# Ledger of designs, part 16: miniprotein binders against q9usj1

Target 1, 298 residues: q9usj1
Amino acid sequence: MFSVGKKISFILPIKGVLQKLKDNAQKTVLLDATWYLPTDTKNGKKEYLESRLPGAQYFDIDEAKDHKNPLPHMLPPADEFASYVGKLGIDRNTNVIIYDRKGFFSSPRVFWTFKVFGHEHVFLFPNAFNAWKTEGLELETGEPRTPKPVVYEGAKLNKDLVASFDDIVKVIESPDAAGVHIVDARAHERFLGNVPESRPGLASGHIPTSINIPFTETTAAGITAPKPEEDLEKVFSSHGLTDKSVPIITSCGSGVTASVLFAALKECGFKDVRVYDESWSGYGKRANEDSSLLATGP
Below, E stands for the ipSAE of ESMFold2; O stands for the ipSAE of OpenDDE; V2 stands for 0.75 times the mean of E and O plus 0.25 times the DockQ between their complexes.

## First folded at step 8 (miniprotein)

Design d5 (at its last look DockQ between E and O 0.02; V2 from the best seeds 0.00; counts 0 for: pae E 9.5 > 1.5, pTM E .664 < .8, unsure alone 69.102 < 70, placed apart)
Fold by ESMFold2, look of step 8:
Structure d5 (fold): chain B 298 residues (1-298), chain A 97 residues (1-97)
Amino acid sequence: as target 1 above (298 residues)
Amino acid sequence: DKYVVIIISGVDPELLRKFAEEVQRIAEKYGVKVEIYVDGDTIIILLRGLSEDTAEWLIFELRWLAYELGIKVEVEFGEDPEEAKRLAEELLKKLEE
């Protein structure tokens, strides 16, 4: 249906990844961003230690966070982000290519984190292990390589990519005047309020005025990759998202799958997309204490 | 079991050859069969025997390749061989004026 013209995508196939890895003019770092929900028995760090793409460093979403905030996965302060990625051998000029073992699940969160702090050369590598094997390349096992630490300069939070609770309240108080879409990436039953939240003290339901696009609607079966751009356009248009200049705020449980929607929307050329970092983990607590903040049902 | 249909027309022969060669290489790596049809200055490529996941990945790679080569392609997929054939014919008609 739709065709691709002159466009550089931040979502790279194996050929694009290999081209950047062999480029001697610019350093490239592979990041394993594998993360699983607490309800899973798998552990991303443990899997990374067993095997990884050659030279990959592990980015731990649960370590690279605001440790002074009790909410899960909140963005770290800029100086702590800089210190963290610098110890992984990443400076501002480094090409960062991010994958996760599920395929296209937690890596978009790390992609978004880099974008938030102003990192320009950041890319996603979906379905990395299958693509690697198909190319005849071997995984790295044994002790991970120790990167040479560097200084990361100029990390500064870009407020244009992050939404706050106050931003959400502004939208729900004046929906037509705000002209912003709030998009919830959670599974439909959580959005409806039909299932309890795993964390205590959270209301079941959704942010008033929000629409639900479960993140799996934007991915291939098995969550291995994003859908092709033309199919993503159909998903978004079927939910009324056709004007690419209208601001969008994505939300989910804790900001991980909201970042999947962020990446998919940006791939389709949406200009103004922000992630609500608190997501339901923060909002749901407030909505449990103030029912005017809570909606349920379709 | 999915089918992918690609149609290209009005492209420089060198770029068309390079695109077709890479499509063949990609299909071989995924263990899928490629059928190529040439009709004048138009080429239609049909890939068969794809799982849904494989089809999504191939479409992703093919669109990246087309972008890198600066060519316009029409890409569609379906679950049924007759649907894929119908879609190829529809895409070919869209290229005629």
Scores: ipSAE 0.006, ipTM 0.219, lowest interface PAE 9.5, mean pLDDT 83
Fold by OpenDDE base, look of step 8:
Structure d5 (fold): chain B 298 residues (1-298), chain A 97 residues (1-97)
Amino acid sequence: as target 1 above (298 residues)
Amino acid sequence: DKYVVIIISGVDPELLRKFAEEVQRIAEKYGVKVEIYVDGDTIIILLRGLSEDTAEWLIFELRWLAYELGIKVEVEFGEDPEEAKRLAEELLKKLEE
């Protein structure tokens, strides 16, 4: 009877969060990673300033990025990441619990970012506000606390979690040999190439050999939480993703929702998952210049 | 049962059509009744039979879809079903005008 040791999930229920907050053995920092689409009237930082989980700091994905890269939401350099999180009072040994106001939309991007730079003690708290309210807990209002800055040491980009354009090309050039699945989190019509791209100079379509799994298929209604593991398994299996050892690369429009897939896949025990950080914002431009990089239809 | 009315304007007709089709697909998946009215570059989406949570979710999903497709979405809705109906009716009248 192989006791499948219940791997402690990096996705925490409220009870798990509370337990970590009570545990004084390790410093815990809550991160509000609330981000909205540019087309939305809401602003994550503004809302954070209005209310937050007690003691939470704000992680701004629009700030904590590579500003030298014209593409949206590219990973910052390791030193910039370290500087950014150090100012939030986070060091290598800090338990980092990430939430967002939608529930499971932008927080996975931040989760992935921490993983990329080798942070071990990082967790997701889906549906945080609702869970908090349901437990009768109060939100913090007013001026957020200013954390004591610390030095974050040892930030180094883990290439095993990040796919580059070159990595994608390798898959395309040798699909049978690579044995890698590319999963596109974008809307179906966008994947098919049936609609124009919002940004000029981008091709319409998808990466050859890629599979389309809109990220919303992996979340509960309202993107409040990932679907239960059982349901996730059904989703992934329906797309031929059954072998947990097969390498997967996720992609989307700008790298945010690809991280939702990353989190969902990891929850299901997939061992080798990378996020293509450039996603279609970078790839679509290249595909527009080279038709061999572009596929349309199913 | 809450109602939500969404208005999208200034969009290419073909893109609107594709958007509408996708909205219908999403709505069917979640068992939500959707009425879509298209007039030129304007689309009105009336969502019916929604809980508050479902409404918020669908609005977000639609915003996301619109974003992915490069569509600007303006959401006009009332929290009161009756208000939403009135708004929808008013908008429909304007379109017939």
Scores: ipSAE 0.452, ipTM 0.764, lowest interface PAE 1.1, mean pLDDT 90
ESMFold2 (binder alone), look of step 8: mean pLDDT 69; pTM 0.603

Design d6 (at its last look DockQ between E and O 0.85; V2 from the best seeds 0.00; counts 0 for: pae E 7.6 > 1.5, pTM E .705 < .8)
Fold by ESMFold2, look of step 8:
Structure d6 (fold): chain B 298 residues (1-298), chain A 80 residues (1-80)
Amino acid sequence: as target 1 above (298 residues)
Amino acid sequence: DKTVRIRIEGLSPELLRKFAEEVQRIAEKYGVKVEIRVEGDTIEIELKGLSEDTAEWLIFELRWLAYELGIKVEVEFRKE
């Protein structure tokens, strides 16, 4: 009869995670999406094999990708996504709860990937290991559990969540008519063009008309969690992002930290947010060959 | 407490300045004092009085910065 609705977030505290794990009517799978920079001494897959949240499966963004595209971390074909997650015991009705050991770094990329292929029951669990320990719960060690493979049906790319290079060109050719914000999650010095790119053939700078919000502005210290929603709203409004109906395209180096911004924006109620999957890895090559595509400085 | 020491070699003068400025900004974010020494094409950075968690978080951000700048970094931990 009477109900007062509360906003339901895709970002779950541990109590919400535990409630879904206890739900016998709906299967839940925990995904460890831990990924580190190539310069890091840690390796996410190795850490997963040593210990994990009980029953967690590993989602490898370097395995679940478009293997025919030389750009890093590009979305896999829909049928390969379906095959990959089906082997992890995930079907369309499975609750998928994604964590990474940093807390809010690589898990948003996997979250976005599930959303892109139409998976509705997908959630983020930031600060997972600390929350687990604080609740007095034990980690799982030894051999990971082997899930029963299932068929994942109906994976289809939702182009409303992905931006192409052509989408970017339309924005920069007529910025006022497009009415789209392009938001760059990269470090400030890369955005300015003050630092050469480590990959050969990439221009230094940014997409014209874009604004820079380094992804760490949206996270708690240590990248353990997103900032609280009210603080996120202050971050976005300080950069002129106030109208939640205006389309936003996030970009970065290769789509990982752009997905952190995607999740933060969606948590704040921004309606139309897409990730530019190729990001600077693809755009920067074009901008190196065509300076009209390149901007530098503030 | 932990002391984090970072050594980077082979930087251009322009990159040395930019990296040092960013390290200073990151250190200020965590409320820690930083000591930066430049010798030739080498920069050495020392951060003292860190908790275990702060050291881990700071190192992650510094490695992210170095990766984005195309810099190879060496990190040394010291507990005391």
Scores: ipSAE 0.012, ipTM 0.484, lowest interface PAE 7.6, mean pLDDT 86
Fold by OpenDDE base, look of step 8:
Structure d6 (fold): chain B 298 residues (1-298), chain A 80 residues (1-80)
Amino acid sequence: as target 1 above (298 residues)
Amino acid sequence: DKTVRIRIEGLSPELLRKFAEEVQRIAEKYGVKVEIRVEGDTIEIELKGLSEDTAEWLIFELRWLAYELGIKVEVEFRKE
């Protein structure tokens, strides 16, 4: 009877988080990855400074990006990532547990980023604040702890987790041969091209052959947590995603919510999932110049 | 129970329609009563009978939608 070892989920309940925090064999760092839309009045960093999980450091997705790229939230160079997380006291052997105040909104982006650079010990803690409160645990207030800087070694971009524009073009040019599913996490109306884009110079529509799964279909109400695995399976199956071996590329507006899909798909055991980092911010500009890259409607 | 009012201005008729439809869809999905009023280029959304948590969530969803559409959203909270 081969005990199919329960694949330890990278999504941790509070009990799992507490267990890791108690385990002194490995250094654990909590990361607050709270990010809000620019249209929101809330500010993640400001809220972090007000309250956080004890010992948590702040990971700012608006800082930890490629500043040379005009597109929003592009992956930083490996050396810049290493420098950034090193200053947070994170090395290659550190357990990194990522949460956000919404629950499961921006934390997956940071999770994906760590995976891209080859970090193995990275986890998500959905609905962290509520879970923490429910357990009667106290939040930390006041000035955050300054971590001892460490050297993060071996950061190398894993191309198997990142799709480029060229990768997208290959799928479009040979959809039958590629056998790749492109999944768009954006709102349905945006996917259909029924609404103008917020940024000038972007086409309205979607990548040809792509499937629309708004990321909110994979989360609980309020984006507090991913849906249970059973429910996720139903969502993905309803969109024809049943074969776990089929390569998937996720996309969205700027790469944040695409990472929510990434996490959800990985939770369901999909083996080959990449995030198109440029997403519509990059693609839409290209599609505006070349109509062959643009599809509208369902 | 909290009532949330959302006002969005400067929308084309087509955008108003589409936005209203999307709001309705979202509201139905969560079993929330929604009233939508369109006046000129302005859409007013009233969500009633919401828990605080549900209200915050719906506001977020609407802000997200508005963000994706490049629309400014004004949110007013009224305590019933």
Scores: ipSAE 0.249, ipTM 0.676, lowest interface PAE 1.3, mean pLDDT 90
ESMFold2 (binder alone), look of step 8: mean pLDDT 72; pTM 0.641

Design d8 (at its last look DockQ between E and O 0.53; V2 from the best seeds 0.00; counts 0 for: pae E 9.6 > 1.5, pTM E .686 < .8, other shape alone 5.364 > 2.5, unsure alone 69.336 < 70)
Fold by ESMFold2, look of step 8:
Structure d8 (fold): chain B 298 residues (1-298), chain A 88 residues (1-88)
Amino acid sequence: as target 1 above (298 residues)
Amino acid sequence: DKYVRIRISGVDPELLRKFAEEVQRIAEKYGVKVEIYVDGDTIEITLRGLSEDTAEWLIFELRWLAYELGIKVEVEFREDGKTVEVKE
C-alpha cells in the first residue's frame, strides 16, 4: 500500500530552480539574503550590487525588521513585511527562491520570515553560486533590475511558527507537562556559560531544559548546504530528537542560526517547529536579572 | 604560499586558549597547518597550506567562532607578501 502524503522538499536543486524560473504561468523571484556578522568587513548588499543571480532582488534582514524593538532582527509588523516584499515585486502567489552567498547561513532566516507571514510558495537554494557556475550559467552584473511594485495581500503572523518569551517560561516551569524541546544553535562554550556574551548585559549560559545543537552540525563544510537528510536524521537522533511529533523551539543569539535549525528540522519531517525570535539577545538580559531563568554547564 | 592570519590582543588568557583550541579543531577540519606566535599580550595565529576557496570557508568559520565567543579579531588572507582580501 502506497503512501498518499509524500514528502515535499522546500530545498531545491538547480534543475528545480531553473524549471520555476522558466515557468511562464507562475511568477518566480530570486532573493539574495546574504548577511554577514556586524564585525565582518564584507557586506551582503554591496556584494549583491556587484553581482547576483539574474533578476535577483535583495532581502535585507537589517532593513526588514521591527524598527521599534532594540533587539536585533526582530520580525517586522505584518503590514511592513507586506510593503517591503511588495516593493520587490512579490505578491502572495509568487514563487520565492532564497539564496545566500555562503550557501546555507542567512537564507533560512528569510525563508522562516516568509513562512511566518503565510507565504507558502517559498524555497531555499543552497550553494547557489557554485551550482550556477557548474551549470554554465552567467551571473548578472551592473545595475540590478527594478521590479514593478505590487500589493501583497493577507500577510498575517502565524503564531505556530514563532515562540515568545512567555512560551519559553511555560516550558521551563513545567517541562514534563509542556513536552517541548528547546534547542540552542549557539556554540557550545556560549551554551555552557564559559564565555562572556559579546553584547553587554547578557547572562552567560542557556535556557533551562534546553539542549545544544550548534548549527554547524547540520551543515556541510563551509556552511554551503545542509547535510543530506540521512545525516541530518543522525545528528538529531544523536541528541535525542527521534519523535517527529514532539514540538521544538529553536533559539540562538538573534534568530539567524536558529532558523538554520528550523529549516533542517522541517526537512527531516519534524512537524511542530518554532523559532524563538528574541533568542539570547532578549532572554539573556532577563536571565541576568532573574537567576531562575538561567542554567549553566552541560 | 597562501595563509590566513588572526590577530588578537587584550583578551582574557583562558578565553584565548579556548579560542586557539577551537581554531586548531577548525583547521583540522580543513586540513590546514596552524602556527601560533605570542608577543607580549598579542597573539597571532597563522593558517597555511590552503586554497583560495578553502580560505573563504575557513575565514567565515573563524569569524563566526570569534563572534560566538565575543572576541574581536582581525582576520587577513594573504598570498606570498600580498594581501588578497582583508577580513575583519
Scores: ipSAE 0.010, ipTM 0.418, lowest interface PAE 9.6, mean pLDDT 85
Fold by OpenDDE base, look of step 8:
Structure d8 (fold): chain B 298 residues (1-298), chain A 88 residues (1-88)
Amino acid sequence: as target 1 above (298 residues)
Amino acid sequence: DKYVRIRISGVDPELLRKFAEEVQRIAEKYGVKVEIYVDGDTIEITLRGLSEDTAEWLIFELRWLAYELGIKVEVEFREDGKTVEVKE
């Protein structure tokens, strides 16, 4: 009787989170990765300072990025990542449980980031605040705890999880040979190129050969959680994504919602998923200068 | 009957149309009744039959949609959590 080892999902219910928090065998750090759109009046850091899950630290995606790159939310260098998380009290052996106030919006980006740098013990806690409240647990208020800094060792960028512009070009030039699916997480109208870009100098449209799966199709209402695996399978199958061995590259506007797709795809057992970190912020500029890089319509 | 009303002004009519269409799609998906009125550069959206929690996430979804469509939105006021005025 081959015990089909229940693939321990990196997506944890509250019970799983509580279990890890009670387990003294391994250090656990909760990360509040709450981030809002620039057009939103809400501020993740501000809200974190007001209330958080007990003991949670804040991971700021606007700080933990490559500041030398003008594009939004580019991956930091490995040493900068290590320094950043080390200050949060996270080392390589730390269980990292990531949540955000929306539920499943920005936390996947941080999850992906940890995976990129080779962290094994990283998890997502969808709909954390609601789940916490439902269990009758209290939030922490006041000044957050200051963690003891530690050294994060062995941070190395895993290129297998990050797609570059060159990787995209390779797919475009030889779509049949590459056998790679590019999945765009942006809104349908944005994908079609029917709306102007908010940022100057960006083309309107999508990467040639790419498939549009708005990330909201993979989430529950309000982006509170990923859809159940069964439902995710239906979503992906409806777009022709049935073979779990086929390489996938996710893209979006700036790499945040592409990571939502990354997490959803990984939950469904897709083996080879990369995030195009530049996403449309980088690609759209290039496409604006070179029409061969741009597709419009369905 | 709980409702949310959102008003957006100063937006291109074509963008408003597209926005309205997407809102309709979203509303239908979640079984929420929606009334949409477009007047020039202004759109008024009324969402009905929703809980307080639903209202909050719908507002977020609409903000997200607006962002994705390149609509700059600024919330000028919110009354009783049910009425939101958004301006470009």
Scores: ipSAE 0.339, ipTM 0.735, lowest interface PAE 1.7, mean pLDDT 89
ESMFold2 (binder alone), look of step 8: mean pLDDT 69; pTM 0.612

## First folded at step 9 (miniprotein)

Design e1 (at its last look DockQ between E and O 0.19; V2 from the best seeds 0.00; counts 0 for: pae E 8.1 > 1.5, pTM E .760 < .8, placed apart)
Fold by OpenDDE base, look of step 9:
Structure e1 (fold): chain B 298 residues (1-298), chain A 80 residues (1-80)
Amino acid sequence: as target 1 above (298 residues)
Amino acid sequence: DKYVRIRISGVDPELLRKFAERVIRIAEKYGVKVEIYVDGDTIEITLRGLSEDTAEWLIFELRWLAYELGIKVEVEFRKE
């Protein structure tokens, strides 16, 4: 009887985090992935420099990206990813635990990024600061520790986790044949096209055939943590997502909250989930030029 | 009463107008009240009548709108 090993959740409670930190068998690195919109007065890196979980390193999604692509937060090349995380002291065998100050907002993007490049030992720590405080643990202040650089080997982009524009087009052209669900994590009003896009050149609406599941429907206590698995199942089921074998592509505005859905779907056991990296920042421009790519309303 | 307050300073008047118009439209869609105040070089927009569930999403949309327009904003969420 092959005991179907309990799928070890990649989402860790504080007890799980502490256990991994105590485990000497494998090196563990905490990553602060705090990110705010560029127009926000808050800055993740600045806050990191002020306080962090002990030993945490900062992962800057604005730095660890493809700088040649004008779209926000596009995946970096594999070698650049490897170089970046290597400097953070992360190698292929490192336990990587990712958190953000909002709780469960930007950390899933970093999680997805690690998965894209084939990293196995990567985890999310929701609501990290509050959890840490509740346990009476102290934050680290002052100058962060400089990690010893290591070589990250074997970084290779897994295309099975990344959807391209071409992938989206294939779904639109043959929705029944494709059997793929596109899920938009944006606000409902954005999805409907009821609110104008402020950025010039972007259409208002959504990808034809896509389903709207605002990412906030998958989070608890604001955006501090994902809902429990049981509740997530209800959310996804209510939107017709019951078959765990059906391929799903997530999208959002800039690729960040799409990753929240990615994490939530993976938590519920969905087998084939990809993130459309361009999201609306890229797609909206294309749809503005070609109306066949644009849908409005429900 | 729950409200979201946005403060904007040092922005081109035309750009600010565009932003405000967009905010008003968003507010109307969400059924929230909009108050606009000018204090010196700072414009303050207050959105009232929010549910807690709507507040976070609204804040995100407003920040995103600001981002798209290249406007720096300070956003406060308070419960009276």
Scores: ipSAE 0.039, ipTM 0.302, lowest interface PAE 4.4, mean pLDDT 89
Fold by ESMFold2, look of step 9:
Structure e1 (fold): chain B 298 residues (1-298), chain A 80 residues (1-80)
Amino acid sequence: as target 1 above (298 residues)
Amino acid sequence: DKYVRIRISGVDPELLRKFAERVIRIAEKYGVKVEIYVDGDTIEITLRGLSEDTAEWLIFELRWLAYELGIKVEVEFRKE
């Protein structure tokens, strides 16, 4: 009849991670979601094969995608998501703890992907390698462990976590703002339209009505972790995001850093946050052909 | 002495200036010393007074910045 609401963050410190790994009542799988820019000399899969947190499986965002869509990193079909994670030993009841080697960069994209397909027991472990070392724990080297594949049942896209282009158009067509904030995680110069996009055929600028919060404003130095919740609240309030009930749509170049903002906003208690999966990769092409879709400058 | 060195050439001078300005602000964020030399369409940036962990963080942020601006960079880290 009477209950005390326990507040547990989906962002776990090392002690919370270790507690879940020790729990014999619930299977837990660690996912290495490390991803680097195409121009980077590092490769996430190569690093995973050399060393990892003990027992971790690798989640490749460039493999777990819609292979029929030319846009980068688009969400896979639900059945392909289910098949992919099932091969990693993950079923609907598995606790999934996701890290990346930079700390808080690509792992939020994978976190969001699990949430989109209805996986409840999913968590983020930022700053994982430093936290592991500080606790005196060793990495696993040599041949990665091979999980027994399982069947993942019931993957279904949750429309409340994904924004479409039509959703964006509805927001910008309202003269008095639809009461939805569109938040762009890209670097400021891209938002302003001051530099050309690296992908061909994309307009330079931003979605009308959107505000710019480059994702690094929400992270600790070195992209190792999100800022503490109190500091995140200051970042968001300084950009006019104070009402936790107002719908927010995050965007970026291709959905990776928009998911960093998604996780940071959810940690601060924002109730209705969606990621615009196409982001500028899809929108920018349309805006190049229709100036009513394009804004530049502040 | 540990340092991170970035070398860029063949880039529009105005874009090099914007990149250099952003590198200065990133260096300030991490409390590292920066030396920047610009020669026409070439820039060499050296960041000193950093730990190995700080170097890894700086390299990632600098590569991300270069990617966002469409700049190809060579980045190296040297110990001592």
Scores: ipSAE 0.012, ipTM 0.484, lowest interface PAE 8.1, mean pLDDT 86
ESMFold2 (binder alone), look of step 9: mean pLDDT 78; pTM 0.718

